VH-VL binders against q86l99r1233to1411. Designs and how they scored, part 5

Target 1, 179 residues: q86l99r1233to1411
Amino acid sequence: SNKESLPFRRDVIEKVINHLRENSLDTEGIFRLSGNMESVRGIVKSFAHGEPNLSFEVHNISNALKHYLRSLDPPLIPYEFFLMLLDARKNEDAETIRNIFWKIPSDNRVVLTLLVDLMVKISENSNVNKMNSKNLSIVFGPTILKPRTPTLDRMALMTETQLQCGIIQTFIEDFHYIF

## First folded at step 1 (VH-VL)

Design l1 (framework fv_latikafusp)
Fold by ESMFold2-Fast, scan of step 1:
Structure l1 (fold): chain C 179 residues (1-179), chain A 121 residues (1-121), chain B 108 residues (1-108)
Amino acid sequence: as target 1 above (179 residues)
Amino acid sequence: EVQLVESGGSVVRPGGSLRLSCAASGFTFDDYGMSWVRQVPGKGLEWVSGINWNGGSTRYADAVKGRFTISRDSAKNSLYLQMNSLRAEDTALYYCARDLYYDSSGYFDYWGQGTLVTVSS
Amino acid sequence: SYELTQPPSVSVSPGQTARITCSGDALPKKYAYWYQQKPGQAPVLVISEDSKRPSGIPERFSGSSSGTMATLTISGAQVEDEADYYCYSTDSSGNHRVFGGGTKLTVL
């Protein structure tokens, strides 16, 4: 209802992603392993104030980014793209997914591009960090792509979750085609 | 229910050493930073030292830097303050406190009752 | 050295509004917190993150922060509100925890 959503700060997100690109590619379980809850909350506050505090252990920074992205309303991929992306993924239609990507507003699209580029680089080092495209899709699918009104139907929710993850996996695996 | 119990306060001579302990219960100790805050009887609060959730980061007030060492033991749910080269101005009630947001805007939501340290000859 | 500045004392009559201020250069970017301390007792958090009232704290307590000034407001002060009040924050680096000098509230 009256949930506090954090402001979308492209400049902050870019700085955080750049930091993670430089410092996290060989970190085991990056984005999967939990950070310290207290530290994560403090870092998120710094994001909201426009000055990201990046002097923390990398798991805390990565989890703060996840939390920040998850709190965005509307989400990073705006609500109107949800069903059309899920439909394109169900049809295994990468061309339509690419066409939809280029309709996303420019600030959201640039952030999404940086985020997926980071995911590509992490997945390329999965022999060290243990995070492949499937693992990253489970983390980011529900985080950046979600419906306005959640379904209460368990079977529909299961299908939607699979497709949400599938979209992110497609973004990673077909990056140079889509982005 | 969260509880913090300090111990180790005593009378000690200038130049002496003392080790304070704080026993934590009622919460997951490793999810939180911890701090020591002192108060001279009748005076204000002064932060002394803090330590993050895993002990990988420690911070000190300028007045105690180089003399005091903060540490924690996760297996015992305990916080410690090793105080060396004690001075008369270190005379105070020492509180341990749970420290939220240690790495940025840390604050204290629970406090112990304190343990009195008196540095006197 | 960074410091938070409070008035040393504030006096009000029962039922009047008490306002305690706290000044600090880092307050535009760092949350302010307020602690109440009664004689012989440990401090109690009465306001967190500039303006949030913890569970169990009476509604007469409120907080605000604007620029370099944070304010604790007690609307309709009661005799039991007599205490020392400390503002608290971190410096700009986040490396130092800082208390204000404390304000003694008298309700007579």
Scores: ipSAE 0.000, ipTM 0.464, lowest interface PAE 16.6, mean pLDDT 86

Design l10 (framework fv_latikafusp)
Fold by ESMFold2-Fast, scan of step 1:
Structure l10 (fold): chain C 179 residues (1-179), chain A 120 residues (1-120), chain B 108 residues (1-108)
Amino acid sequence: as target 1 above (179 residues)
Amino acid sequence: EVQLVESGGSVVRPGGSLRLSCAASGFTFDDYGMSWVRQVPGKGLEWVSGINWNGGYTRYADAVKGRFTISRDSAKNSLYLQMNSLRAEDTALYYCARGIVGATDYFDYWGQGTLVTVSS
Amino acid sequence: SYELTQPPSVSVSPGQTARITCSGDALPKKYAYWYQQKPGQAPVLVISEDSKRPSGIPERFSGSSSGTMATLTISGAQVEDEADYYCYSTDISGNHWVFGGGTKLTVL
């Protein structure tokens, strides 16, 4: 069945990211390995009610964050920035990506900054957790950056997905320049 | 409760140096950008400098670039402003302010300020 | 250098609507923020992102932005609203933040 979009709760997302920053940096396959889906759904429900339940295993908490971010409409990076970010990435233009980042609304930008900071810290421990910037970009590219109207052209979809992942990889690798 | 407490303001002669400090408490310091904003007594506000959450990016107003250096120390939950080659026009109350991120965004909390007087 | 322009003063009677304007070339693309400062006190954020009212700010405060002009509106101004009001925003690059010159609101 189709899920309804959840409200954007900056305070909840900040608490969840702070928990993961404290508890997940050395966890193998963080964000990639599946949690228990019943637990994940329960945690996501707690996010909607404003009080995140963080007493679960880190894989369940990280998967709950992914599902919550995927459910946002509009997405974490608002629709209006989608094509301009893809164009800037295609041109390998980090300065334009930075300029676009600073046009994102403050609450979305703060959450994006905390999320990318977490991804940077995870990638720095990739020898232990096995999640480098490329691995994290595959997880978060389509999750936080997507078009309002998806294309039906399969080749265009493949190209867009590569650019979406490329943008997240740029955020991680050029974090100190962009953020 | 979020608190920002500035210190280090003093009377100095032109060409002198001062280091301002801001002690932060009541929030996770490393999650926020920080800024210095100054105000000449009886005049308007002027943004001076900003620093992002981890100190990797700093920004300065043109009036202070090359003379002032902003820095932060996460172990001490403190923000600093090193002021060199001070001029009479640097006389002002200096506020520490918490940005949302990157220290160049809007400020939600301010300290009470510390007074710097540059006088011969 | 980028500038935000405000009138130096605005006067209204108690219960009347006060309007304070802020003009800048980057405002069509960049958010405006409004700060209230009372004598001897640190500034207080009264409007964020053109029109959002922070928790604890009275409902009589509102903001809007159109083209190169942002406006702070105080509907039914009270004597306790006497203060200096500053707009705050960035240049088009996002690298330089500037305050407007400030507007002294008098409620008499």
Scores: ipSAE 0.006, ipTM 0.505, lowest interface PAE 9.2, mean pLDDT 86

Design l11 (framework fv_latikafusp)
Fold by ESMFold2-Fast, scan of step 1:
Structure l11 (fold): chain C 179 residues (1-179), chain A 119 residues (1-119), chain B 108 residues (1-108)
Amino acid sequence: as target 1 above (179 residues)
Amino acid sequence: EVQLVESGGSVVRPGGSLRLSCAASGFTFDNYGMSWVRQVPGKGLEWVSGINWNGGSTRYADAVKGRFTISRDSAKNSLYLQMNSLRAEDTALYYCAREGYSYGEFDYWGQGTLVTVSS
Amino acid sequence: SYELTQPPSVSVSPGQTARITCSGDALSKQYAYWYQQKPGQAPVLVISKDSERPSGIPERFSGSSSGTMATLTISGAQVEDEADYYCQSADISGTYVVFGGGTKLTVL
């Protein structure tokens, strides 16, 4: 509705990602399973105030990070990179995806690197946590990469969603090549 | 045609230092990650170090971590390996290798430069 | 420590199929790559990403991977295929490159 977008705070996101790296790699369904809505809302509010409250159960913290990233405007991957990343993915052009990544503003790029590194570590432990690169791509594709103007064409939306997920999956699987 | 030419290999005493160079030609050097891979004469291949296309990320095998430094100068199409605190076990032919699109895929190799660590 | 295990040697007659195996736990999650090395020469990539044959590599070379084992197959081996063959992958984290110990292929 009429909610203001939350401010981008690199330091807060870094603290939250570091906490999850240390506490969530063995957690089944991390980022997929829902948290308590009241707790998530409170945690997100603490992020906006610059003092992340990490005293909650890990699913609440992971969902708070997801919600916070989704609320960013502009998104973590700025709007200007959306179509060029989708085109590069459609053409299966990993070199172009890498080149675009390094054009992303430094604070956004550092946060993206930390987030994808966390996703890589989670996916490497998928035998325990049940979250592989495909599962994580479904969670984060639409969360961190989105168009300035949403399409109203359902077929185009389905294609865009597949490519958004594909880009995140490429980031995870080709992490050391791209990052 | 892609070419990689290593140089700098020499005889050095334990505790000494050497800098290896690799000159690249025939491709856009700054589009590719690069690695150093070594081979003791008559023995197998051992990965030493890697650097991504723009030098923003480096990796090292445990055996050389803290002693070797990989770097690149994309304007000169050159890759380097600074080798400090050399040990007898570092004696090997050192190859420069280009990483393809997949992380860790080595699609082109140089002919190698021999490093001998002897007392 | 993470390791990739290959047989030290394989012998075949000309025209026979050679199979070289590579075993390691990380192969369940990481790609295998295969290199050919002839005496006095640099290694040459012959198989990429488990089964992909690079341009210029003869069609008799093929690769496969299942579970914790990758296999390089040379169908109708020729005398010129006599060489050392190395498999390569990454550790489970994908951070470090790991080579197998190598297999000497003799075509007698």
Scores: ipSAE 0.006, ipTM 0.529, lowest interface PAE 11.1, mean pLDDT 87

Design l12 (framework fv_latikafusp)
Fold by ESMFold2-Fast, scan of step 1:
Structure l12 (fold): chain C 179 residues (1-179), chain A 121 residues (1-121), chain B 108 residues (1-108)
Amino acid sequence: as target 1 above (179 residues)
Amino acid sequence: EVQLVESGGSVVRPGGSLRLSCAASGFTFDDYGMSWVRQVPGKGLEWVSGITWNGGSTRYADAVKGRFTISRDSAKNSLYLQMNSLRAEDTALYYCARDLDSSGWYPFDYWGQGTLVTVSS
Amino acid sequence: SYELTQPPSVSVSPGQTARITCSGDALPKQYAYWYQQKPGQAPVLVISKDSERPSGIPERFSGSSSGTMATLTISGAQVEDEADYYCQSADSSGSYVVFGGGTKLTVL
């Protein structure tokens, strides 16, 4: 993989997710509404250095997590799983999606499990926070699952994006089966 | 003990076809991506094709795209390379190679002994 | 197409340090791997991910990468180290495997 990528810090991500689990389930538009850009950048820098700064408002913390995950290279779900997950989703093959999940490297898989569990808890409280499984899939699909080489074809890109979102939605809705 | 045994190499006419096989043993075949790498006798290594652990994705070198097809059969612990429209430049020893693990596409930690393909009139 | 460039040959006396270089524009972003190949034998992975030594590889083998150049170093080369050495990496997109042209190491 890419030598210029931000460090993957499982311990930092776990602390941030735990903070959001305790503090964000009732927050309207969590992960959708923007934080302060300067604050978000500072928080992301603290994540990369191993000492997460969680003293900020919850929208800043959630956006920092989103940006940190989006900046990972390789992404949270490694590149080699991209096409096979899209293909399994296209075929509506939940068993294959589950089998692929269990092939993901252990640190990535643990982080993915914690992240999806948080998404499940948020979606269960969507009457208050307005973030259902579809809303969360739009946020996280392109963030944690992406190709090594992006397509330039507009129709192919649209199809890929729908499948990326579909995979995250499957993770949330079939959490008990997959995880 | 990890073992990869190639077979199927032969002398074939330009424009002909061959199917190479690689029998894997000593490890859980479905945990690893697999590749074919070739070497002209006395020359360097050239990557030919790769396939993911479950056969869901494949990659090909530009020199063989559209002519070669890589596949695998988990029930038989076997890797295959279907070679069509063979050219003189395809003459080489073909190695079966195991990728580092299921999380990496390549590089290669174990290699077979190779099977020789000769394309000659 | 993206290429990895190695010197065709390197010669050292027993006990000297051998250094084999591999140059490529994608090396700042992609890992380098090193293989040893003796006559009539399949290649053996001797260095993984720029600098990691696989189990069973003698400690005299080491690797490094800086900018567009990766280096395989054999400290105190032995006669048994005589072989062809290949570097391997990926193109800038990470989609294609690329091998260097190979370096013949002579220990005499």
Scores: ipSAE 0.000, ipTM 0.470, lowest interface PAE 15.6, mean pLDDT 85

Design l13 (framework fv_latikafusp)
Fold by ESMFold2-Fast, scan of step 1:
Structure l13 (fold): chain C 179 residues (1-179), chain A 119 residues (1-119), chain B 108 residues (1-108)
Amino acid sequence: as target 1 above (179 residues)
Amino acid sequence: EVQLVESGGSVVRPGGSLRLSCAASGFTFDDYGMSWVRQVPGKGLEWVSGINWNGGSTRYADAVKGRFTISRDSAKNSLYLQMNSLRAEDTALYYCARGRYFDWLLDYWGQGTLVTVSS
Amino acid sequence: SYELTQPPSVSVSPGQTARITCSGDALPKKYAYWYQQKPGQAPVLVISEDSKRPSGIPERFSGSSSGTMATLTISGAQVEDEADYYCYSTDSSGDHGVFGGGTKLTVL
């Protein structure tokens, strides 16, 4: 990718997630429906400078968080955990997934926990917002968990994507066990 | 500035009960797990109990399981430890400590409150 | 019943390197943390996640972990580094915090 890598700002991400927890739980299509691209760019710029601009409509703020997380290199879940998490998910080994979670560096782990808690709260309101654990896993799987070198094999890519989404779905559904 | 202030420690008879409190300030309380850690004067540290950030999950050392209950109140930014069926071996300085969700990273500690179980 | 094992004491001369070890069967899969405790004071985190030094901790403090052993290293030990040092981790289940027995560092 030729996109700009933005700095990891735990304080900014926490403020944005807390805002979304208070303002987005009943919003239909939260994280899936697009915002205004000009507004999203402005919000992401504010994240990079440490002062998140949260005065925008909720879809713009949620999309800005999504773009910001996707821009992180290394990703929110560091590259070294990618294959071991996919392997644990393939074996339906929740204990190993839990053990790996607690090996993640503390700043990344705290952010991941806040993000997954937000996803849990959104999924609990899925009757209103239409975003269940499966829908959220599709949004966040490839966003926060990805390999250092993407595969060019179509079948391998399909399998990896399924497992990436499966990990996020496991985080949401087994939240109180893992986190 | 992160501050944790414990209170409630006193002298109690064996079989008695005591409630410890920890007042937290200087951070977003609901973003962090919290722990109680104890230390017999002149001896080592012993982890006692932990509670995750939203109070939905609790953990206890085997020595206190079934006798102690950890809880938190987000409106008051406070952590509690209800201690029942106290034994002489529970005598210690009890620290409140900030962790992350369970208790696997303890970064800030209070100064402790002394509990003495004596006849 | 899971235990982290530390030596009870370590002595070094000022300016020498102090090494404090912590042994436990779960350490290959669980991070180690290190705390410094001076008399009459609460513990202070000096190393997190095996090797990460928190903001404000002097550069002379470092940590490492290999197999069942974690090590706290203090390069060029100062008299002010005299304290008890505790390693900390979880048991294999991850359900319990576990402290080592503590090591008294003397800098003579």
Scores: ipSAE 0.007, ipTM 0.508, lowest interface PAE 10.2, mean pLDDT 87

Design l2 (framework fv_latikafusp)
Fold by ESMFold2-Fast, scan of step 1:
Structure l2 (fold): chain C 179 residues (1-179), chain A 121 residues (1-121), chain B 108 residues (1-108)
Amino acid sequence: as target 1 above (179 residues)
Amino acid sequence: EVQLVESGGSVVRPGGSLRLSCAASGFTFDDYGMSWVRQVPGKGLEWVSGINWNGGSTRYADAVKGRFTISRDSAKNSLYLQMNSLRAEDTALYYCARGEDFWSGYPFDYWGQGTLVTVSS
Amino acid sequence: SYELTQPPSVSVSPGQTARITCSGDALPKQYAYWYQQKPGQAPVLVISKDSERPSGIPERFSGSSSGTMATLTISGAQVEDEADYYCQSADSSGTYVVFGGGTKLTVL
């Protein structure tokens, strides 16, 4: 499956995240429960054209954001930071993770900050929405952080996936330190 | 209901050119990737070319790269395949297929009935 | 050039289980899809994303993928299931769509 490279539109992503912050914090399974596939496609298309269509049910909008972010090439966290973030997480080095975060290009860093802030607020309402930091890390780890050349070694892939999720979990849990 | 109708298949001489068309109806055309898949009568399926939802990305099988061009026109809900420098081995039934996946243009959830291209002297 | 390998033919009796295999080096990373084609007809998608059955496809059709091998299983094969079956996937980069050579299923 070849993923289409869509334009990175900071203003569109900000509008979508703000909509979800206002409308999704109490929604059970937000980002995890699937939306209607054809609705999601239409919404993602609107994002690519710079005119986000937010008149849909919240699960369709959240899944559209997830798919839009997943289709970005380079990903939200640029390829050059992949190995250094995984290494810092392996060493449980939050200071190095923080230092790497501040090296990310400004537009990507602002979007990442807004996205993680949304994840923090969702996780704080996990009693209602059933989405804690671990659940959100599984959704967003592979979505926003990935290697330029994926490994075909299954054991190495599993280890990398655990570290990718661990980085997102660190972002959520240590938000006030890193961001 | 989803419909894909191919046209343009004909008999042409080696080295000739031909343009295939596919008319789509019953769905929002530019929400889907599209492909051309060919089949020599009595033989297997061979993917020829794919185009994403907005026409910004195209892909070609090695056998046709540099000779065929895939394109789409959202105003006409149509898919095209421009075939140049045709060879005997391009003789096949050419299917228009809709890609279920917005990004990759596969799997192919709907197919036309095909249009026959014969390259012979 | 990347290739998907299928057996050219499989034969079963009515009511028996048919298994059609598809081998390819990129299958650990790429989804497998399965198509049924009856004489004079266009192909029909019968299994999506390794194991998902599209709406309208009989429950006797199922799919699985493990390592470099994908398998289409038809439990309790019917005479009407006689057809050519093609697997489809992508190369390791996801750029090129690849079909297997096809398997003729005979139910006799």
Scores: ipSAE 0.005, ipTM 0.483, lowest interface PAE 13.9, mean pLDDT 87

Design l3 (framework fv_latikafusp)
Fold by ESMFold2-Fast, scan of step 1:
Structure l3 (fold): chain C 179 residues (1-179), chain A 120 residues (1-120), chain B 108 residues (1-108)
Amino acid sequence: as target 1 above (179 residues)
Amino acid sequence: EVQLVESGGSVVRPGGSLRLSCAASGFTFDDYGMSWVRQVPGKGLEWVSGISWNGGSTRYADAVKGRFTISRDSAKNSLYLQMNSLRAEDTALYYCAREYDILTGSFDYWGQGTLVTVSS
Amino acid sequence: SYELTQPPSVSVSPGQTARITCSGDALPKEYAYWYQQKPGQAPVLVISEDSKRPSGIPERFSGSSSGTMATLTISGAQVEDEADYYCYSTDSSGNHWVFGGGTKLTVL
């Protein structure tokens, strides 16, 4: 397991997502454009202490959330669901993806729901913010869904990455069906 | 140069109260979480309490929860531990420590300690 | 109960390799830190995050972690390395950070 992981704080993630929902929907390149690394580190530390510091520019806050989620071990979508979600996506089976979603532990599922709802709202404003469902899937696929043991085979890694992104894209595009 | 200087240790009776202070210098105090760690003379280390960089989050060991209160004053670059309802087992050298990594509560700098003796 | 288990003492001759172990159920998932404490002095961080050596710590100090055991290694131990060594990590629940009981290193 990844000893560099941060504690999972549902309350903190909810506050951060709510802040971004109110402040970031019209921001060009939200989640894609980098923030200041030292500011991001400071914000992530505030998340770990249970007191999110939201006084920073929105790109710093969004990147802090991205970093925080990426650092979770187990990831937001627990390891046990990785292969079954990839298989369902490979088969273009939205019903199975929905069924798997509802098996995710409740705290993880609530956070995932809030995160995807934010991604839906961002994608709806893509004419302004330039972040459509494909762009968001590239950002969040490897962030919240990953294998317990990474593959060393380049072709397998490429296929897994495409399916990881595909799952997130399915979550955004079929939100009202799955969630 | 990072310096942490504790003060306030004394001899008190069981049930008494005492306030420890730690004066910090040589770094930006508000960037770091801080902790108190104690050590009975000749024995091992025991973490007591921790406080976040902004003072909004506090943590306590079960042995002191409800009796001790940690606080900080950014204007004075100072950390405090208010100890109430003191017991014989609270007798120890109390160290002020700067958090190395806020995620773990591990420490990179320690003061020299201040001795608290609870005796009748 | 909170338990990180260390041997109470380890003895080596000057120039020999000293190995101090720390056992705990959470060590596969949580970092171990190592502190050196000489008589009458405050503890000093000698190894962070299982294996990282802080600036100013001699190269003879190293750390590792495998399964439920973390190890502090002092290659070519010197008389000035005599001290108490404490590991620091979580208890078996992973919810509380605790120190090990300490190991007295003797170099003679």
Scores: ipSAE 0.005, ipTM 0.448, lowest interface PAE 13.7, mean pLDDT 85

Design l4 (framework fv_latikafusp)
Fold by ESMFold2-Fast, scan of step 1:
Order: sequence, then C-alpha cells, then structure tokens
Structure l4 (fold): chain C 179 residues (1-179), chain A 120 residues (1-120), chain B 108 residues (1-108)
Amino acid sequence: as target 1 above (179 residues)
Amino acid sequence: EVQLVESGGSVVRPGGSLRLSCAASGFTFDDYAMSWVRQVPGKGLEWVSGINWNGGRTRYADAVKGRFTISRDSAKNSLYLQMNSLRAEDTALYYCARVGEYQLLYFDYWGQGTLVTVSS
Amino acid sequence: SYELTQPPSVSVSPGQTARITCSGDALPKQYAYWYQQKPGQAPVLVISKDTERPSGIPERFSGSSSGTMATLTISGAQVEDEADYYCQSADSSDTYWVFGGGTKLTVL
C-alpha cells in the first residue's frame, strides 16, 4: 500500500474525462503540455474529495487527471496484469491483450475504456491537436501500467517502457476490437 | 439517419453457400465495430459474428466457427457474411447490427434482416 | 454454456407495472441490455448498461440490476408496449455475447 496514493474514484474520473471529451479535442499538445503547478495540485485535491473542480483552463485539468492516475496504487491497470500484457505486446498478440483487458476489475475496466475512448477521439484530431496514438502512448504508458517493483536497470527499464507504450498504442489503434 | 440494409438471403440446399451483404449509411462506418445476429422465425436472438472498426479482428459464435467468414469494405460502407457448409439449423433471419461505440457488447442499431432458408 | 434466463411471458392490465426479469451468474459483474421487438420489426435498444435509457425511449421504461438478476420495468404499461423483450449480457470472461430467451409481454 503506497501511503501517498489517492483513493480510486470512478465517479470523479468519469466526470473529468467527460469534461475533457467536450473541451479538449482541438487543444494543441493536450496531455503533453504542462499546466500551472499550483492549479493542478488544487484540482487533484478536489478529485480526492469527490467534487472535481473543472472551472480551470483545459491544460490544468488534463494534467490533474494525469497526476491523479499516476498517484493510484494499485495503478489503473492492476499490477498482476503488467508482465502478461508486456509479453502479449512483445508477441504482437492483440487477441491476448483483449483477453487480459476483460480480466481487469469492472470499475478499472470502465475507466480504462472511457480514457482510451478519449485518446481515440484526440488521435483522430491529431492534425489539429498534434497528439497521435504514439504521442498519447508515451504520456499514458507509464501512467496507468507499471510493475509492482520498479527496476533500477536502465536497459530493462527502457525495454519495459517501450512495451508499456506499445500496449497503450494497441489499445488506441485496436480500440473497437479490444474494448 | 442511421440505416443498415441487408441483402443476399435465399433458399439453399444443405451444404450450400451464400454471401450476405449489409449496406450502411448515415454514420461514419469506419468508427464502428459491426455484427451479425440471427433469429429463427418465431424464436429468439442469437449472436453470430463480429468485426472491429478496421476489419483486422473477427469473432465467431461456436456454432458457425470454421464455416462463416465476416468481412467489411470501408470504401463501400459494407459488411459481409460468407456462409459455407450451410445446415438446416442455420435457417434464420440475419440482422446486420452496429456495435455500441465503446464495446463489442451491445447493438444500438439494427437492419430489417435478410431471410436465409436451408432446406432440402 | 453461460445462459440468461427470462420468463417466457408476462401479462399486465393497461396502466399496471410490468416487470421482466433476466437471471445470469455473470450479472453481478456484467452490464445487462434490453431490447424491444415488435412483430415483423427489428429489435430496438430500450435500456443500456443496466439502467440507462437511450434518447427517444419513453420515461416509463427503466432498468435495474441486483446480484444475479436484472429487471426491466415498464411503469403504467400501454397497449403499444406489447412486444417480445430480450435481455443481453456477456459471460464472466466477457468472451461470449448471450441473449436471454425472450419474454412476450401482453397488455390486456
């Protein structure tokens, strides 16, 4: 149990994702560009209390969602799925990735579905927002999928990161097959 | 206005083949997974096959696996079902259905169906 | 093989509440969907995700799910609600899409 982890609030995450779906699809660098640090922290605090404050500029809200997801322990995709998803991605096996997705607990799976749907909508507007499936995978790979015990081996970490990003890219590109 | 129009249903002998077509209009075809669902006249609904948005992935009910092939053509906004080695129990009205935007779990729009009769 | 069980028929008087049940072992973890089918017509989605009413569906239609049972409720049933109703859900592994056997609703 990580003492800095925030409670998993499906209702809050759904409200934040719905807000971003409505307000961010044409925003350049959405999820990549930084927000105001103090604003982001205030927004994340509102998420933890169950009442998301969505009155801020869109980059602050998107970064608050990233920070909130990164702070979850266990992560959005629970630890037990980490190695099996990496192995399936290494083998370019989308069917196994789909089968593993449907083993994820229901609340986590619903949130993951909404998040990836948002990523699909953003990637479809990449000519405007400059965020394609690869760009989004770099943002969300390490955010929602991580090992229980991080490695300090730099080469192993690089390989894991590439596979983590590959899984998110597969989620976006094969969305209607997996989700 | 979303429309799905099936065609290709006919009377065939056991062991025969048929190809069903579904013409889609009124929505961006490539944004949706598609499915075939059948219904024996006067009986219940049975899922047959599904295909994802880009045609790269397909799923089949056990009863039709190895005999039926689902495919799609984005340029023509069309869905197909190639049915081989037809059996009497394949006799049914075959519906083309659009899978909900997020998942291969439900069908938000249906065509009127095309009747397939397998009879000797 | 995973199965969803519905009563074959339900009868109510006009203005009475109709309740159609759907039982399945995976329903605690899987959403239920409900379809209305009138004679000679294609099915129409009337309830999604246990409780959500699609645009255009009258307010008298509602859904609920508790444990292994999902319920479609039609409050103040009308003669035009006569139809076959099907529930649909996935098995616990989410690999099979399953329809219930259907329930014929009679309003007399």
Scores: ipSAE 0.000, ipTM 0.465, lowest interface PAE 14.9, mean pLDDT 85

